VH-VL binders against Uncharacterized protein B0228.1. Designs and how they scored, part 7

Target 1, 207 residues: Uncharacterized protein B0228.1, of Caenorhabditis elegans (q09220)
Amino acid sequence: AVVTPSIENHKMENASVTISKVPISHRPRGFTAGSDSKKLAVQRFKLLISDFLSDAQLSKSIDVAAVGMHKGKSMDDILDDVYTRLRRTLSTKQISELAKAQKGLVEDLDEKSAKLVKARVKRMIVYSFDPAAEQIHKYATRPSMAFALIAETINERFVGSVKDLIRDVLTPKEYDIFRKHYHPHIFKLDNIGNNTEAVRTTTHETF

## First folded at step 23 (VH-VL)

Design Q3 (from M3 with heavy chain R104H, light chain D31G)
Fold by ESMFold2, fold request of step 24:
Structure Q3 (fold): chain C 207 residues (1-207), chain A 121 residues (1-121), chain B 110 residues (1-110)
Amino acid sequence: as target 1 above (207 residues)
Amino acid sequence: QVQLVESGGGVVQPGRSLRLSCAASGFTFSKYYMYWVRQAPGKGLEWVAVIRYDGYDKRYADSVKGRFTISRDNSKNTLYLQMNSLRTEDTAVYYCARGSTYYHSGAFDIWGQGTLVTVSS
Amino acid sequence: QSALTQPASVSGSPGQSITISCTGTSSDVGGYNYVSWYQQHPGKAPKLMIYEVSNRPSGVSNRFSGSKSGNTASLTISGLQSEDEADYYCSSYTEYDTLVFGGGTKLTVL
């Protein structure tokens, strides 16, 4: 049995987002749901969120996330699983860059405030993605279908909304300092210019 | 001690039915995906079926779909395989195997010793 | 009944390293990192040696390692010992939420 994700266009305070479906009619010639969808998710992640991680690191992270979402794990648990696997694969350069960003954040705020800023950012990511993960669990019958739904979730509108929520949850000073040390190399916090993505896009449904 | 013990194998004629059982012990059975894998004499391994930890998501190899039914009773820590309309090609040692706790990945870290099913006239 | 392609046999002398290949497609080995390797001695059940391409279960010797490139996964056994003589099978998750095994490779230790 195959289930189709629901698309909802309503907005709640720091809550649900619309999940686009992947209709069969939008599968171009040569499309393979698992492999093509994962490649699309990697491409969109690098364009909209971060190119700090390699293709291999992102591909593995998406594998871990897709399995967790399919099984109905919370977004918190999914992120913890992803971080556990990623930490083992980070290069010395990546570790050094993360340490430099953390050191800068602590120097410009203080250790307690830096920890709270990062926790609030994580909280907004969890709240934003957790409803989508729940819908993926309910409607994706297997991990390969979850790849398609993850790729659809990582779109300019949704990611932009998450970035706006991150700005709103921090004071102007906190946000400016977080940006200074993490943007754009570790996290892309501004919306990118009007560059066309090299990936496929689906039309959203309304209710 | 973590173990799986299959039972219910034997010699049957084509077209008949047989039910295999797999008794699990030493782990929380209800948290695991469970599998049946078979091996014809002198041949390689063939995946037969998988069942999700809650019993509701089941998948079958094309060679057995519509004839075999996988099931589980989490209160008895037991996995089952109901085999109907048996064919000579179903002759094999049948293994039960433990998978992962929360995803269907095909990693089988615990296997039983197998039970032989022979289908011949 | 699509199977992953493995060599029918491989041989090596004690102390040598050998590699067993497992070739599939982008719909299985190439598309997912859910490749496993099993060792089977005669008359015994298979034993998991590698899962998720390169992870070793607790209790499996570090002489066993796994890797993948494109559509081909590989099991490498270093420092061959007589006890390594067995049949070896790879398996992969597929895009249809099914599992497929390779045909098996008989490893002979000379």
Scores: ipSAE 0.000, ipTM 0.444, lowest interface PAE 16.9, mean pLDDT 81
Fold by OpenDDE, look of step 23:
Structure Q3 (fold): chain C 207 residues (1-207), chain A 121 residues (1-121), chain B 110 residues (1-110)
Amino acid sequence: as target 1 above (207 residues)
Amino acid sequence: QVQLVESGGGVVQPGRSLRLSCAASGFTFSKYYMYWVRQAPGKGLEWVAVIRYDGYDKRYADSVKGRFTISRDNSKNTLYLQMNSLRTEDTAVYYCARGSTYYHSGAFDIWGQGTLVTVSS
Amino acid sequence: QSALTQPASVSGSPGQSITISCTGTSSDVGGYNYVSWYQQHPGKAPKLMIYEVSNRPSGVSNRFSGSKSGNTASLTISGLQSEDEADYYCSSYTEYDTLVFGGGTKLTVL
């Protein structure tokens, strides 16, 4: 009696990650949709993710991302578009710092492992932004709405989750080496008690 | 009280160097973009340079690029402008100004009194 | 970098409204909402009047307002007063993280 193992088709219940409708309600008091939202996105990015890029570079990158998301492009394609555009505007200093970081990563891990680490990090970033991109594609009827959603997405909780995810997919050694070469100038990996007070301030509180 | 005080201006010959200083007080200097702006006698305002709060990013006007260097010492609450290869057209009142925090708004709300630099043969 | 274009002079009577224009390109005024306006009295340092196109710093009169359309920003002064007589400069952020000023406008109150 050949007991045919009944491959119980475990229906992977598509855990509908009920992306809890982040209530668009927490618009900081006084921010108008559009230019203010974009500004907020830039500020939050600099504060929480990286201050490696200039404001102009970030502004343009957010434009590309917002348009891409709105059109339903993949986050992978969007990141490539952003990268392609940034390469044209990077300063000599920025280029040198990136080169140094890359060189260090390769020296510590070897070329193959370094490439894999970068790829994993990129995948985690893409994975993390996919829900936001989908929401923007579905619900953003104007570019200003895309900026607002991007700004809302870039928060301490979200960025923290991305950092944790990166930590989890890398070995401790890989993470330490990655951190050594890319933190804090290129990518802020430590939960630096970021005085988020600056991001919460309305444009009117700037002066 | 929030204050900026420029110093180091004077009369110099063409080709010489001069270093300006701007002492900041009354605010957290290390959080702000800082700027140099100059004004030739009887002329308009001209942006010279900007430096990010941590000194990482610097930008210059084309007219001074390669000759001037903006820097800051956050421990001393001081902004600097090293001016090399000075020209007669560099003659101006030089103002230091405070920008926004954490982002480059392009606006500056606090100005120093200015220091006069005269480049003459 | 070419200066932003401003009228050399404008004039108005007390109580009137005047507008000063500031024209740039898509790489500065038209590309960013980082237009600022400064007032300068003779022998004094400039004073920030408007930032980010339309925002007023604390202590600036509500008679001053800013707007932008296309590549042109505008400063409007309502209820013109004698103390408003000054030079006015616009500035804009550029795509290269630099700044550019306008040539300045002399406002005369008649």
Scores: ipSAE 0.183, ipTM 0.734, lowest interface PAE 2.8, mean pLDDT 86
Fold by OpenDDE, fold request of step 24:
Structure Q3 (fold): chain C 207 residues (1-207), chain A 121 residues (1-121), chain B 110 residues (1-110)
Amino acid sequence: as target 1 above (207 residues)
Amino acid sequence: QVQLVESGGGVVQPGRSLRLSCAASGFTFSKYYMYWVRQAPGKGLEWVAVIRYDGYDKRYADSVKGRFTISRDNSKNTLYLQMNSLRTEDTAVYYCARGSTYYHSGAFDIWGQGTLVTVSS
Amino acid sequence: QSALTQPASVSGSPGQSITISCTGTSSDVGGYNYVSWYQQHPGKAPKLMIYEVSNRPSGVSNRFSGSKSGNTASLTISGLQSEDEADYYCSSYTEYDTLVFGGGTKLTVL
């Protein structure tokens, strides 16, 4: 009697993480001139998301994003466009740093898992910016409006929510590994408020 | 070399129409805001019109609103100014100028040589 | 839109520093950091000298500098040279996504 082991198909319950769409209440406040808004967006991006890119690189990336959003392109396509453009403008140092991060990610996980982690991170970014893109597409009739809305979207609360979402969709191990290789230079994963605690804990252990 | 070249200027009577063209070369025309600026003889600079890189948004000075139309053909790298119901006060050198990419910075880094429009009876 | 207010003329001696003012409102100069300055020699097209209040394009001398306080932007030319004799125009972005120019300032080098 060959006892065929019943492979219990553990139905991975797809926990449909109902990501509550944070209503971006963009009340059309008086739109600042496009250049000011763009600069603000660059500054906020560097401060809150990543300082890996130069101002020029970010400025151009925001241009591509703004145009894409205004035209109603998907955020996925926009990110791909931005990435494609950036690849052509990255410095040797930047390329090396990205390669190092990627290598580290693959070494600590594996090639397949690393790819999946990156894909999940990208999806969370896309998901988070989709509402803003839709608003820009629908309501940004002036050049200044698109940049203003982008700048307004890039705030501490929003970026914090994105970071939390990334943390939530990754396993603790995946998150730690991702953080190890990408934080803080390529991707700032810590909330601005939590960096004060990390500096406090390191100072207490050295005494 | 980055260049703008205006054409289409001349002498016309009041009430007539004229179309100006500006040929762009040496840069990706479709990425830039483009402008018309005019200067009456012995007078200062006056902004006339602006058009967004994709042609979707246009703005005009009050002095020309309803009479002038700015347009562009990105496939031909050409900017246009259709001028209708011309007045003697429209007599000026008309410059096309290049603005910034994808945002309205209000700065013109490249200018054409200008084309003279004379409206006289 | 009413033109931005500039002095009609300014003069200085070689080597001196001069300042040209450009006064607008909260709807233009005071509302945005999109003030530009242009130099125009007789019979020539204008040349961009300053953009976004204080930035210099490539090829513009560091003798030219821009600033803004309230509704007034300023162009300063240090170490005045004979070649600086020209008309100078300020411009500003407006809240209506339009532009407005100043009346122009004639700079004479004595």
Scores: ipSAE 0.005, ipTM 0.564, lowest interface PAE 11.5, mean pLDDT 86
Fold by ESMFold2, look of step 23:
Structure Q3 (fold): chain C 207 residues (1-207), chain A 121 residues (1-121), chain B 110 residues (1-110)
Amino acid sequence: as target 1 above (207 residues)
Amino acid sequence: QVQLVESGGGVVQPGRSLRLSCAASGFTFSKYYMYWVRQAPGKGLEWVAVIRYDGYDKRYADSVKGRFTISRDNSKNTLYLQMNSLRTEDTAVYYCARGSTYYHSGAFDIWGQGTLVTVSS
Amino acid sequence: QSALTQPASVSGSPGQSITISCTGTSSDVGGYNYVSWYQQHPGKAPKLMIYEVSNRPSGVSNRFSGSKSGNTASLTISGLQSEDEADYYCSSYTEYDTLVFGGGTKLTVL
């Protein structure tokens, strides 16, 4: 995906699968890679991934992602690498919760539809992160710089946009079933502090 | 067989320079982060430097920053450590070590035999 | 940059299990799963025994295992043998994008 600068929202009349562009932040003079960046990146990931993963698991996942982005790997490969590493650290309780969520999704849909729902969610995450991955590949020479760029990308507006895209790429029935089994214990899917549909409309108009 | 062999150690006076070499064989050198680790006689291990697989990202321990330069020549499968302004505190066995394909792992699965650097007057 | 704390020495009898601790902070051992353990016999180069907290490389006995809790990583050696007598070092990635070692632990098999 193409790394783009910040852009003003515009009204969009169609495309339930429309994906909002996420601008890459301009870096201030005197940026320092350091401890603030790591802490911020971990906290920002929790806006999308609940407390289901520990701080250590999130830190490892961010490390794996940062290395992959630094090397220019595709987001699909990066997510696969992250999942491979995470499986090695999941507790029996975490494994059981993921298994229950999957079982519930299959029971309320069929197995084929459950796979498609999860694939669509993954594709929205991939699309949303591609501009950040390109920026990190281009500019970060070390993992610590990648943390700063990741943290700047994953702000509350970005996370809200990702949540809205997940809702819009699924039918209302599919979304309700996905949310039933994954929210709030695995994913945080409700937007905080906004009860109106105006936020979702604005997010779709960011192209 | 996978192997790392250091050379270039010796006895030098403080303020002088030495260059260490590490010859790699039996693996695709250009895929790996490479490290220098040192051990003063009777003491523990100390990380010295790391270099990215393409040679363009380098990191140093505070104790050597500004005096030591890590480098690599991927066409010769060789890692280098240029040590300038040597101090008596730099006296140690210097090991080259193979890391992984990503920096964060810090797992040194292949080590050389080490080369001794003695800085004394 | 932070130093990792290990006991200076530990001892055990053949057949026993022993545990060596490696204590850091949330900026290294606690914050990342990039902890390694090395065995070093006198006059020899270190040998990787455990990486990424709990993974054992090929050729390392399953008597060696690793774990962590909070800011402390642990190396456990079960069924102690005389050949296990050596120095043991932990290492970790740090928040400052550096690598640090612990001070080392001398294991004596009685």
Scores: ipSAE 0.000, ipTM 0.437, lowest interface PAE 18.5, mean pLDDT 79

Design Q3 (from M3 with heavy chain R104H, light chain D31G)
Fold by OpenDDE, fold request of step 24:
Structure Q3 (fold): chain C 207 residues (1-207), chain A 121 residues (1-121), chain B 110 residues (1-110)
Amino acid sequence: as target 1 above (207 residues)
Amino acid sequence: QVQLVESGGGVVQPGRSLRLSCAASGFTFSKYYMYWVRQAPGKGLEWVAVIRYDGYDKRYADSVKGRFTISRDNSKNTLYLQMNSLRTEDTAVYYCARGSTYYHSGAFDIWGQGTLVTVSS
Amino acid sequence: QSALTQPASVSGSPGQSITISCTGTSSDVGGYNYVSWYQQHPGKAPKLMIYEVSNRPSGVSNRFSGSKSGNTASLTISGLQSEDEADYYCSSYTEYDTLVFGGGTKLTVL
């Protein structure tokens, strides 16, 4: 009597990660001049997200994003538009660095897994910015207002939450590999306060 | 005290090379954009080059592009300008200047006293 | 890149107000709020007087003010003093992440 082991289909309960929509309670404080808001957005982006791009590249990217949001475009389309425009303005050095990062990601993972990791990261970014984009579409009557709202959105708390979300949706291995190739220049994954390099004292227990 | 001190200037023949240095003190050098600006005798100011705080991004004026190289050593708090294929029109006082932190605003709040470079046959 | 356009010289009497213009294009002065003004006395390094169109660094007199309209930035010096006699240069950030200076203006206090 060959006892066929009943493979109990453990129903992986889809833990619906209820990503609590952090209500952007930011009442539009007095809108600084549109140019100042854009500058602030650029500075915050460089500080919190990525300093890979030049100021001009970021300024233009923010323009595209602001217009897209104001028009009610999807964040996915906006990111694609920004990316398409940036590709045309990247320096040879920037291109080389991106290529190197991509190559490294593919080498440590595989082409399919690398693509999936990038897609997950993009989705988390889109998901996180969607509420802000909706608010801009509804309430921004001037480009300067859009810039101000973008600048307000790009803060330590918000960006920190996005980074945490990215970490949570990737496996530890995927995250470490992604960090290895993209941090810190292309994508800053560490929170500004966490620059405590945990000196992992690898206590080489000399056995 | 916040200070910039240029060195390496002198008299050279056309086609020769010269390397300028700028020693920074009194501030966190590695956080600032740094610039070279030059002034020919009796002439106006001319922007030469900029380098980002981490050395990742560099820009040059068209007049020096392909001949000059800006670099920095943050461990030594020093800015450099390698000048190759020097021309008579490169004759100027060369200033190093401190820009903004983490943003290229183009404002220079601290200047060195300058170093004179003379290119003459 | 073509230099920003400044008047070659401006003059005024003590106590008067004068304005120095700096004209560029939509790719520099008109495109960004990153216009700076520098004062330079003979044989000295330049001194930052105004940054980002209208901001004064610490230690700069409130007699100096900056503004911008379209492609033209302006430096206004009120209550002219003899020590204000100097060369003044404007600069602007450009769309190429570069900088451009004006040709300079000689201010004479009569």
Scores: ipSAE 0.018, ipTM 0.648, lowest interface PAE 4.6, mean pLDDT 86
Fold by ESMFold2, fold request of step 24:
Structure Q3 (fold): chain C 207 residues (1-207), chain A 121 residues (1-121), chain B 110 residues (1-110)
Amino acid sequence: as target 1 above (207 residues)
Amino acid sequence: QVQLVESGGGVVQPGRSLRLSCAASGFTFSKYYMYWVRQAPGKGLEWVAVIRYDGYDKRYADSVKGRFTISRDNSKNTLYLQMNSLRTEDTAVYYCARGSTYYHSGAFDIWGQGTLVTVSS
Amino acid sequence: QSALTQPASVSGSPGQSITISCTGTSSDVGGYNYVSWYQQHPGKAPKLMIYEVSNRPSGVSNRFSGSKSGNTASLTISGLQSEDEADYYCSSYTEYDTLVFGGGTKLTVL
């Protein structure tokens, strides 16, 4: 069973980008409870996030998100909750890498444009995840079902769609500069060839 | 299935120019970063250039900057390398390589067979 | 800027494990998780064996594994076979949006 988010065509803030409709499924099947669902969710989030975050940091971020989704919180509030928790766990190296990326973004754009780029990326994440969050709220009868729904929703196709949408909401220059400073060491913004599930499960590297 | 085929190599004198072509098939060329990598006879691999999927951004190794120009025609699924002011140290097999969709990472999952450029008096 | 450092050669007997090192700096191998490994047999184009430090492309044997510690990446080949005899190159993304290769390692299977 595949569960996909739905994004209707909406005028973006600058009215220059049209987001293609993405089909959704409202009938989850085959959910399984337990640590396997959470581990799968962690691995699927790594399709978007590199090994920048540790497994523990990402696992906790998914916990916070799953609780918020189960409670029906908005994705904006969920992302704020995740960030609030996460910021207190960042290492000196992680803080330095984020600061370097931010400084580079500001130097290659300007402070106003850099803030706008980051806001558009956040908005795209909200649009991409809102339908899944609503589905999780409506259908997850137990907290463990929320993890399973997250894992099934955040599959390779979904992550690919998020990456495509990030490109679509930025100008070519903005996207290139955002990629230059955040990809691939913070975000994986594109896919390369195949990889195996076994390889993903054996990697314990952190930044 | 997925294939890259280089052409345009040959023997030229120093100071002359050559244009290499790389014909792509079996994949959506316009979504991929594309690369040139060269290998001098009996030597190791050297990255030469990269071009973004839309042609907007290009980067070059210092050894060729100002002399070589990478370009692409997405309507013809073809990558090019214009090599001007050739030097004897440019003698190498030149490979066309496919990178990732929508980002520049340096992982090349598809390579051509290469085309030999010999710069000799 | 500078090429990544690899041993010029390494050897092993069939069935053994061997490791090839690839040392860079914090501006490449140490700073980014975009290290790749390539196998090249004589007269052939290189083949991608490992990408993003430790990922195997489809069709690459699980005898090949990759890792990184600090500024040094490693390719490990277990259960060495005669077909593994080849040149091996590492590459890394750099902070200048350029790529750098190692000098190559000739693997000999004794």
Scores: ipSAE 0.000, ipTM 0.442, lowest interface PAE 18.0, mean pLDDT 79

